# VHH binders against Ferredoxin-fold anticodon-binding domain-containing protein 1 (FDXACB1): the designs that were tried, part 5

Target 1, 94 residues: Ferredoxin-fold anticodon-binding domain-containing protein 1 (FDXACB1), of Homo sapiens (Human) (q9brp7r531to624)
Amino acid sequence: LYPPCYVHDVSFWIDQKKGFDELEFHTVARAVSQDTIISIQFLSRFQHPKTQQVSLCYRLTYQTCDKALTQQQVASMQSQFRKEIQQHLYVIPR

## First folded at step 24 (VHH)

Design X3 (from U6 with H109Y)
Fold by ESMFold2, fold request of step 25:
Structure X3 (fold): chain B 94 residues (1-94), chain A 120 residues (1-120)
Amino acid sequence: as target 1 above (94 residues)
Amino acid sequence: QVQLVESGGGLVQAGGSLRLSCAASGFTFSVYAMNWFRRAPGKEREFVAAISRSGGYKFYTDSVQGRFTISRDHAKNTVSLQMNSLRPEDTAVYYCAADYYRGGSYLDYWGQGTRVTVSA
């Protein structure tokens, strides 16, 4: 039997003046998820045609053999992650 | 060869303080995020705290927020955990970990742990 695997996407507008630090993004993801995010896949970059704002979308995969993960725990981690990237990376989650 | 060596564990009374240190060698310390985890006897390992490679981002599990402080010293290649207002439920083996994303995966290194016992 395989450990459960949970997939959640995140998208957000970046602050182009401050830039987007992808290494810090990974650090926040690993910290908030207690290292249960095992991969992050870049999905897309979108530039709004009117405002020229840029949005990024990533896919997060949660999994661990070390402890039981539930859907509720992952949902809470995802919610906290969205708050942390807004505060630390100056992004606006969507 | 990568090494993470924890120190500073021991026996302490409830309400007391203890400072854990983790000495890092064998890798470029400044590009790794650093973590503390702990494992109480008979329980699963749990996350305690993380600090980003620059030290500009810190994150704590709820049960230690406000009592524990993670820090790092790039000159000494160390990460530390200041543990205040200790409680018996903080009794565990504490592990230092290094975490780095490159090449589509995470590179994780672990120390062997240092034991902390908090007596009533």
Scores: ipSAE 0.483, ipTM 0.757, lowest interface PAE 2.0, mean pLDDT 88
Fold by OpenDDE, look of step 24:
Structure X3 (fold): chain B 94 residues (1-94), chain A 120 residues (1-120)
Amino acid sequence: as target 1 above (94 residues)
Amino acid sequence: QVQLVESGGGLVQAGGSLRLSCAASGFTFSVYAMNWFRRAPGKEREFVAAISRSGGYKFYTDSVQGRFTISRDHAKNTVSLQMNSLRPEDTAVYYCAADYYRGGSYLDYWGQGTRVTVSA
């Protein structure tokens, strides 16, 4: 029996002056998800042709073997994750 | 060769305080985020707190928010958990864990745990 897997994408604008620390991004993800995020995949980088602002897109995979994980729980963690990265990494979710 | 050794557990009355410590060795401590987990009798292991590699980010599970404080000392390769206003429901074996993302997966190291018992 294989445990359920949930996938969510997240996109956000970064502050090029402050920079983006990808390792900190992973730390926030693991903490907020209580270590249920098992994979984070970089998907794309986009630069706005007019404003020159840069956005990043990542795919987050949630999964755990030792306890039940529901879609609702993952949705809640995903919502909190967006808040945490905005506050800590100064990104703006898209 | 990798080791995480917890200490500081014990018996304490409700409302009391304990300070847990975890000593790390055998790996590059400074690049790992550090975590505390706990496992209560008859329950699954649950996340308690995390601290980033720099120490600039801290996160807590809701049930311990405002009562527990996580910290780390890079010079000593230690992570600590100050537990105040302890409750009987905080009774558990507390585990220290290090995690780091590399090569498309997370690397995890775990300690043996230290027992915390909070009496009513």
Scores: ipSAE 0.845, ipTM 0.922, lowest interface PAE 0.5, mean pLDDT 94
Fold by ESMFold2, fold request of step 25:
Structure X3 (fold): chain B 94 residues (1-94), chain A 120 residues (1-120)
Amino acid sequence: as target 1 above (94 residues)
Amino acid sequence: QVQLVESGGGLVQAGGSLRLSCAASGFTFSVYAMNWFRRAPGKEREFVAAISRSGGYKFYTDSVQGRFTISRDHAKNTVSLQMNSLRPEDTAVYYCAADYYRGGSYLDYWGQGTRVTVSA
């Protein structure tokens, strides 16, 4: 791999009543990263034994050959992505 | 055959408005997120706006937030960009794109672009 890759994980509690729309999750990721997120890998699901709350964890890979992509830009995109999924997908980031 | 055809570009004075339209054919429009990108002369392509497949999520780059509105019409298979309070820095070729995640990768379709010129 020649262009730098940046990998960041995101985990969050979902609203079980509203459900989790994974296709919308992909749309938010592509929009806020301006197409630099090239893959999203599901890692795990956890259900809290007492509260029954469910959390999901995904791995995001950022990469582009079109322009210089820096670690600082990716960190900013990751921060924005966490805000957008909370607001749009009704999740609570961990 | 997949086709995205942009229209509505032209010359407009600063402070004016334009509405871009993108007609989609040859694919199931309703399952794709739709995007607008732009390329100013001599510059890199940049993201402008996105709308989710349902139309329930919209996202804009900071420089157009509050001035541009993306929308889609399921009956016409179109996505539109209403551009208000235009500035000379909005001068660019505007591209419509369709985006869908499948099989571990993203499928992107692109239009040929429509030219927008904003004079001072």
Scores: ipSAE 0.436, ipTM 0.734, lowest interface PAE 2.3, mean pLDDT 88
Fold by OpenDDE, fold request of step 25:
Structure X3 (fold): chain B 94 residues (1-94), chain A 120 residues (1-120)
Amino acid sequence: as target 1 above (94 residues)
Amino acid sequence: QVQLVESGGGLVQAGGSLRLSCAASGFTFSVYAMNWFRRAPGKEREFVAAISRSGGYKFYTDSVQGRFTISRDHAKNTVSLQMNSLRPEDTAVYYCAADYYRGGSYLDYWGQGTRVTVSA
């Protein structure tokens, strides 16, 4: 039996003055997911042509083989993840 | 050689406190997030707490929120878990783990664990 995997994308605006700490981003992801995020893939960087604001997009893959993982649980963790990065990483989810 | 050595486990009555410590060596401690996990008999491994490499971010599983406190000392290469208001449900072997994302995957270093037993 191969455990299911769930994929969610996240996009957010960064504060270029404060900077974006990608290692901290990974820490928040692994913590909020309780170690069920097995991969985080950078997808794209976008700079708004008028405002010059920068947004980043990542793909998060959730999977575990030692416990049950449902789509609802992952959705809840994804929602909490968006809240945590907003509070601690100076980003604004899109 | 990479080493994570946990200490501070033991037997304690419900409502009591313990302070776990993990001493790290053999790797660049300052770039790793540090985590505590636990495994009770017959149960799967459970995430308990995490602290970022800078120490600026801390996270706890719901069941320990408000009772446990994670901290790290960069000068000593240690991570600690202060456990207050302990419950029988907290009985488990507690593991320290270093976490770092590199090359498209997560690298984990694990200790051998320290046993915590909380009696009713």
Scores: ipSAE 0.873, ipTM 0.939, lowest interface PAE 0.5, mean pLDDT 95
Fold by ESMFold2, fold request of step 25:
Structure X3 (fold): chain B 94 residues (1-94), chain A 120 residues (1-120)
Amino acid sequence: as target 1 above (94 residues)
Amino acid sequence: QVQLVESGGGLVQAGGSLRLSCAASGFTFSVYAMNWFRRAPGKEREFVAAISRSGGYKFYTDSVQGRFTISRDHAKNTVSLQMNSLRPEDTAVYYCAADYYRGGSYLDYWGQGTRVTVSA
Protein backbone atom coordinates (compact mmCIF):
# COMPACT_ATOMS: atom_id res chain seq x y z
CA LEU B 1 0.00 0.00 0.00
CA TYR B 2 3.05 2.28 -0.65
CA PRO B 3 2.26 5.57 -2.50
CA PRO B 4 3.45 5.54 -6.10
CA CYS B 5 6.52 7.51 -7.13
CA TYR B 6 6.78 9.16 -10.56
CA VAL B 7 10.04 10.26 -12.13
CA HIS B 8 10.36 12.70 -15.03
CA ASP B 9 13.39 14.42 -16.49
CA VAL B 10 13.48 17.97 -17.77
CA SER B 11 16.22 19.53 -19.88
CA PHE B 12 16.48 23.02 -21.27
CA TRP B 13 18.80 25.62 -22.73
CA ILE B 14 19.57 28.48 -20.38
CA ASP B 15 19.94 32.15 -21.25
CA GLN B 16 23.55 32.72 -20.23
CA LYS B 17 23.05 36.50 -20.30
CA LYS B 18 20.17 36.39 -17.80
CA GLY B 19 21.65 33.42 -15.94
CA PHE B 20 19.88 30.51 -14.33
CA ASP B 21 18.45 30.92 -10.83
CA GLU B 22 18.37 27.39 -9.43
CA LEU B 23 16.67 28.51 -6.22
CA GLU B 24 13.80 30.00 -8.19
CA PHE B 25 13.69 26.80 -10.29
CA HIS B 26 12.93 24.92 -7.06
CA THR B 27 10.26 27.48 -6.13
CA VAL B 28 8.47 27.01 -9.45
CA ALA B 29 8.66 23.21 -9.12
CA ARG B 30 7.14 23.24 -5.62
CA ALA B 31 4.43 25.73 -6.53
CA VAL B 32 3.26 24.05 -9.74
CA SER B 33 3.32 20.57 -8.20
CA GLN B 34 1.70 21.80 -4.97
CA ASP B 35 4.61 20.24 -3.05
CA THR B 36 4.39 16.80 -4.71
CA ILE B 37 7.85 17.19 -6.26
CA ILE B 38 9.85 15.89 -3.28
CA SER B 39 13.30 15.97 -4.86
CA ILE B 40 15.12 17.33 -7.86
CA GLN B 41 18.40 15.73 -8.93
CA PHE B 42 20.87 17.48 -11.20
CA LEU B 43 21.87 15.04 -13.95
CA SER B 44 24.06 16.84 -16.44
CA ARG B 45 25.32 20.01 -18.00
CA PHE B 46 26.11 20.18 -21.72
CA GLN B 47 27.82 23.05 -23.50
CA HIS B 48 27.53 22.92 -27.28
CA PRO B 49 31.13 23.06 -28.58
CA LYS B 50 30.27 25.29 -31.54
CA THR B 51 27.55 27.66 -30.28
CA GLN B 52 28.62 27.65 -26.59
CA GLN B 53 24.94 27.29 -25.58
CA VAL B 54 24.47 25.55 -22.25
CA SER B 55 21.73 23.08 -21.39
CA LEU B 56 20.92 21.53 -18.04
CA CYS B 57 19.11 18.30 -17.24
CA TYR B 58 17.30 17.56 -13.96
CA ARG B 59 15.34 14.57 -12.66
CA LEU B 60 12.11 15.35 -10.80
CA THR B 61 10.54 12.89 -8.37
CA TYR B 62 6.81 13.26 -7.65
CA GLN B 63 5.32 11.58 -4.62
CA THR B 64 2.82 12.16 -1.81
CA CYS B 65 1.33 9.89 0.84
CA ASP B 66 -1.46 12.35 1.73
CA LYS B 67 -3.28 12.34 -1.61
CA ALA B 68 -3.73 9.95 -4.49
CA LEU B 69 -1.47 10.87 -7.40
CA THR B 70 -2.14 9.44 -10.84
CA GLN B 71 0.13 9.26 -13.84
CA GLN B 72 -2.14 11.73 -15.66
CA GLN B 73 -1.98 14.27 -12.83
CA VAL B 74 1.82 14.05 -12.78
CA ALA B 75 2.02 14.40 -16.56
CA SER B 76 -0.14 17.52 -16.32
CA MET B 77 2.08 18.97 -13.57
CA GLN B 78 5.20 18.20 -15.61
CA SER B 79 3.71 19.92 -18.67
CA GLN B 80 2.75 22.97 -16.60
CA PHE B 81 6.19 23.04 -15.00
CA ARG B 82 7.89 23.15 -18.42
CA LYS B 83 5.70 26.10 -19.41
CA GLU B 84 6.31 27.96 -16.14
CA ILE B 85 10.10 27.68 -16.29
CA GLN B 86 10.10 28.85 -19.89
CA GLN B 87 8.04 31.90 -19.01
CA HIS B 88 9.64 32.81 -15.70
CA LEU B 89 13.23 31.53 -15.86
CA TYR B 90 13.84 32.33 -19.53
CA VAL B 91 14.83 28.81 -20.46
CA ILE B 92 14.05 26.93 -23.69
CA PRO B 93 12.84 23.37 -22.98
CA ARG B 94 14.42 20.59 -25.04
CA GLN A 1 14.18 29.73 16.62
CA VAL A 2 12.06 30.00 13.49
CA GLN A 3 8.57 31.45 13.92
CA LEU A 4 5.76 32.16 11.49
CA VAL A 5 2.75 33.92 13.05
CA GLU A 6 -0.43 34.39 11.03
CA SER A 7 -3.03 37.04 11.78
CA GLY A 8 -6.03 38.75 10.20
CA GLY A 9 -8.50 35.88 10.19
CA GLY A 10 -12.12 36.28 11.22
CA LEU A 11 -15.75 36.13 10.16
CA VAL A 12 -16.77 37.81 6.92
CA GLN A 13 -19.84 37.74 4.67
CA ALA A 14 -19.70 36.14 1.23
CA GLY A 15 -18.46 38.64 -1.33
CA GLY A 16 -16.37 40.40 1.30
CA SER A 17 -12.64 40.75 1.75
CA LEU A 18 -9.98 39.92 4.32
CA ARG A 19 -6.26 40.49 4.42
CA LEU A 20 -4.10 37.89 6.17
CA SER A 21 -0.56 38.59 7.31
CA CYS A 22 2.30 36.34 8.39
CA ALA A 23 5.19 37.68 10.47
CA ALA A 24 8.43 35.77 10.04
CA SER A 25 11.41 35.63 12.39
CA GLY A 26 14.42 33.45 13.19
CA PHE A 27 15.60 32.88 9.61
CA THR A 28 16.85 34.84 6.58
CA PHE A 29 13.45 35.79 5.17
CA SER A 30 14.82 37.16 1.88
CA VAL A 31 16.07 33.79 0.59
CA TYR A 32 12.89 31.78 1.21
CA ALA A 33 9.87 31.27 -0.98
CA MET A 34 6.67 31.82 0.97
CA ASN A 35 3.37 29.95 0.67
CA TRP A 36 -0.19 29.98 1.91
CA PHE A 37 -2.04 26.72 2.46
CA ARG A 38 -5.51 26.12 3.90
CA ARG A 39 -7.42 23.32 5.56
CA ALA A 40 -11.22 23.35 5.38
CA PRO A 41 -13.18 21.48 8.08
CA GLY A 42 -12.98 17.76 7.41
CA LYS A 43 -10.70 18.16 4.39
CA GLU A 44 -7.03 17.77 3.56
CA ARG A 45 -4.68 20.74 3.51
CA GLU A 46 -4.49 22.36 0.08
CA PHE A 47 -2.12 24.77 -1.59
CA VAL A 48 -3.40 28.33 -2.07
CA ALA A 49 -0.56 30.57 -3.24
CA ALA A 50 3.21 30.91 -3.48
CA ILE A 51 5.55 33.86 -3.89
CA SER A 52 9.23 33.62 -4.80
CA ARG A 53 11.97 35.05 -2.58
CA SER A 54 12.18 38.23 -4.71
CA GLY A 55 8.42 38.58 -5.08
CA GLY A 56 8.75 38.37 -8.86
CA TYR A 57 7.02 35.02 -9.27
CA LYS A 58 3.56 34.27 -7.88
CA PHE A 59 1.45 31.16 -8.38
CA TYR A 60 -2.16 30.45 -7.30
CA THR A 61 -4.41 27.41 -7.20
CA ASP A 62 -7.20 27.65 -9.79
CA SER A 63 -10.01 28.16 -7.27
CA VAL A 64 -8.53 31.44 -5.97
CA GLN A 65 -6.96 32.80 -9.18
CA GLY A 66 -8.06 36.38 -9.77
CA ARG A 67 -9.54 36.77 -6.26
CA PHE A 68 -6.50 36.36 -3.99
CA THR A 69 -3.19 38.23 -4.15
CA ILE A 70 -0.03 37.15 -2.35
CA SER A 71 2.62 39.75 -1.52
CA ARG A 72 5.68 40.10 0.67
CA ASP A 73 7.40 42.95 2.49
CA HIS A 74 11.12 42.41 2.95
CA ALA A 75 11.49 45.39 5.32
CA LYS A 76 8.93 43.96 7.75
CA ASN A 77 9.58 40.25 7.04
CA THR A 78 5.89 39.67 6.34
CA VAL A 79 3.83 37.83 3.75
CA SER A 80 0.25 38.88 3.08
CA LEU A 81 -2.73 37.31 1.36
CA GLN A 82 -5.39 39.73 0.13
CA MET A 83 -8.60 37.72 -0.20
CA ASN A 84 -11.36 39.33 -2.26
CA SER A 85 -14.77 38.08 -3.43
CA LEU A 86 -14.81 35.53 -0.63
CA ARG A 87 -17.06 32.49 -0.88
CA PRO A 88 -18.28 30.04 1.78
CA GLU A 89 -15.94 27.46 0.19
CA ASP A 90 -12.98 29.62 1.28
CA THR A 91 -13.78 28.85 4.93
CA ALA A 92 -10.64 27.24 6.37
CA VAL A 93 -7.67 27.60 8.68
CA TYR A 94 -5.00 29.38 6.64
CA TYR A 95 -1.34 28.52 7.18
CA CYS A 96 1.78 30.44 6.24
CA ALA A 97 4.78 28.36 5.17
CA ALA A 98 8.39 29.04 4.22
CA ASP A 99 10.08 26.77 1.70
CA TYR A 100 13.77 26.18 0.98
CA TYR A 101 15.74 23.53 -0.89
CA ARG A 102 18.67 22.10 1.07
CA GLY A 103 20.59 18.84 1.19
CA GLY A 104 18.59 16.96 -1.44
CA SER A 105 15.17 17.79 -0.06
CA TYR A 106 12.88 20.66 0.88
CA LEU A 107 12.95 22.27 4.31
CA ASP A 108 9.60 23.78 5.30
CA TYR A 109 8.56 25.96 8.23
CA TRP A 110 4.88 26.25 9.16
CA GLY A 111 2.79 28.65 11.15
CA GLN A 112 -0.02 27.58 13.49
CA GLY A 113 -2.74 29.09 11.29
CA THR A 114 -5.48 31.72 11.39
CA ARG A 115 -9.17 30.87 11.03
CA VAL A 116 -11.29 32.39 8.24
CA THR A 117 -15.05 31.87 8.20
CA VAL A 118 -17.14 33.06 5.27
CA SER A 119 -20.86 33.15 5.91
CA ALA A 120 -23.44 32.93 3.25
Scores: ipSAE 0.452, ipTM 0.733, lowest interface PAE 2.1, mean pLDDT 88
Fold by OpenDDE, fold request of step 25:
Order: structure tokens, then C-alpha cells, then sequence
Structure X3 (fold): chain B 94 residues (1-94), chain A 120 residues (1-120)
């Protein structure tokens, strides 16, 4: 059997003054997911025409073959991921 | 040649402490996140802790929160895991892993592991 795959998108506003460290972003993703995130795809960059704020959107793919991975577990990790990036990377989840 | 060499494992009584170390060579250590994993007898490998490239971010699995501390030394190309208040359920082979993401994929290097045995 092919292990289940779960896909979740994450969007957030970045602070252009503080900058966005994409490498740190990947580190947080791998850590929070306990290495179950196998890929992160950049989807889009949006700049608000009025406020000039910038938002980024990524697609996260969760998958593992050595242990059970449920939709509920992934949802929990996704939620925690949003919290971690907000705290560490100073982004604002959308 | 890429190498990750773990050390510091051994036998310890419950409530005791150990400090694991992982020496990295053969790659640009400063751009990799470093991780600790463990595999207990008869169980699957599990994530233990991670530290970002800069060291500014640390993450721990719930079962080791408050007891384990991960750190890294860029000058020595090492990552360490201070394990306090050890429990029998912490018994496992502990692995060091370097983690880097580029071009849409993750690049991982693994050590051979060091055995930690915690007696009741």
C-alpha cells in the first residue's frame, strides 16, 4: 500500500522590515511535522495594492511510510506550524 | 566525505543525565539544520529535537520537553543533546541528522547512532 499523503496550504503576511528567512521556515516545518513534511512548494506572492504588505503562500505535503499518519495528526501539526512560524518568523497567518 | 559521528551514549540510571554529541564533517555545516532522532527497541524511529541553522530556533517532541536541550557549535561543527531526568522509555539508539532544503527537496545526512540505555 502507498502511504497516505496529506496536503495543506499556508498563507501568511511577512514583515518586510524584519525579512523572511525561507530556510528557517523549512526548518520549522520539518521540526513541527517531525519530519513528516516531505515537500514544501512555493505557490504565490501577493502584495497588497493599498498597504503594500506582502503575503506568501506555500503548499505542504505530509507523508510517512514508517508509522501511521492520520488526517487529525496532520491537522494538529499544521495548526502548530502556524503558531510556530508566527512566533519565530514574525509572520501573520492568513 | 560526509560524516556525522555521534558519541556520549551509554548506560545510565533513571533520573540520570547524558550529553550526546555529534561531530559533522564533509559538508557546509552552517547551512544545515541539525536534528536528533531515536529508535527504541521494536519501535519506529521518532523525532526528538531540532535546531535551526542559526541556532535561533529549537523544537522538541512532547515527551522530552523540559528535559532535553539541543545546541550547536559552529566553530566545532557539532550538535549536542543534553538529556536530563532520563527515563527508561528514553532507551534507544540516538541518531544525528543534518537537514537542508533546496530546489524542492530535502537533503539529509545521518550518523551511525549512539546507544542510550536507561535502567529503572
Amino acid sequence: as target 1 above (94 residues)
Amino acid sequence: QVQLVESGGGLVQAGGSLRLSCAASGFTFSVYAMNWFRRAPGKEREFVAAISRSGGYKFYTDSVQGRFTISRDHAKNTVSLQMNSLRPEDTAVYYCAADYYRGGSYLDYWGQGTRVTVSA
Scores: ipSAE 0.862, ipTM 0.934, lowest interface PAE 0.5, mean pLDDT 94

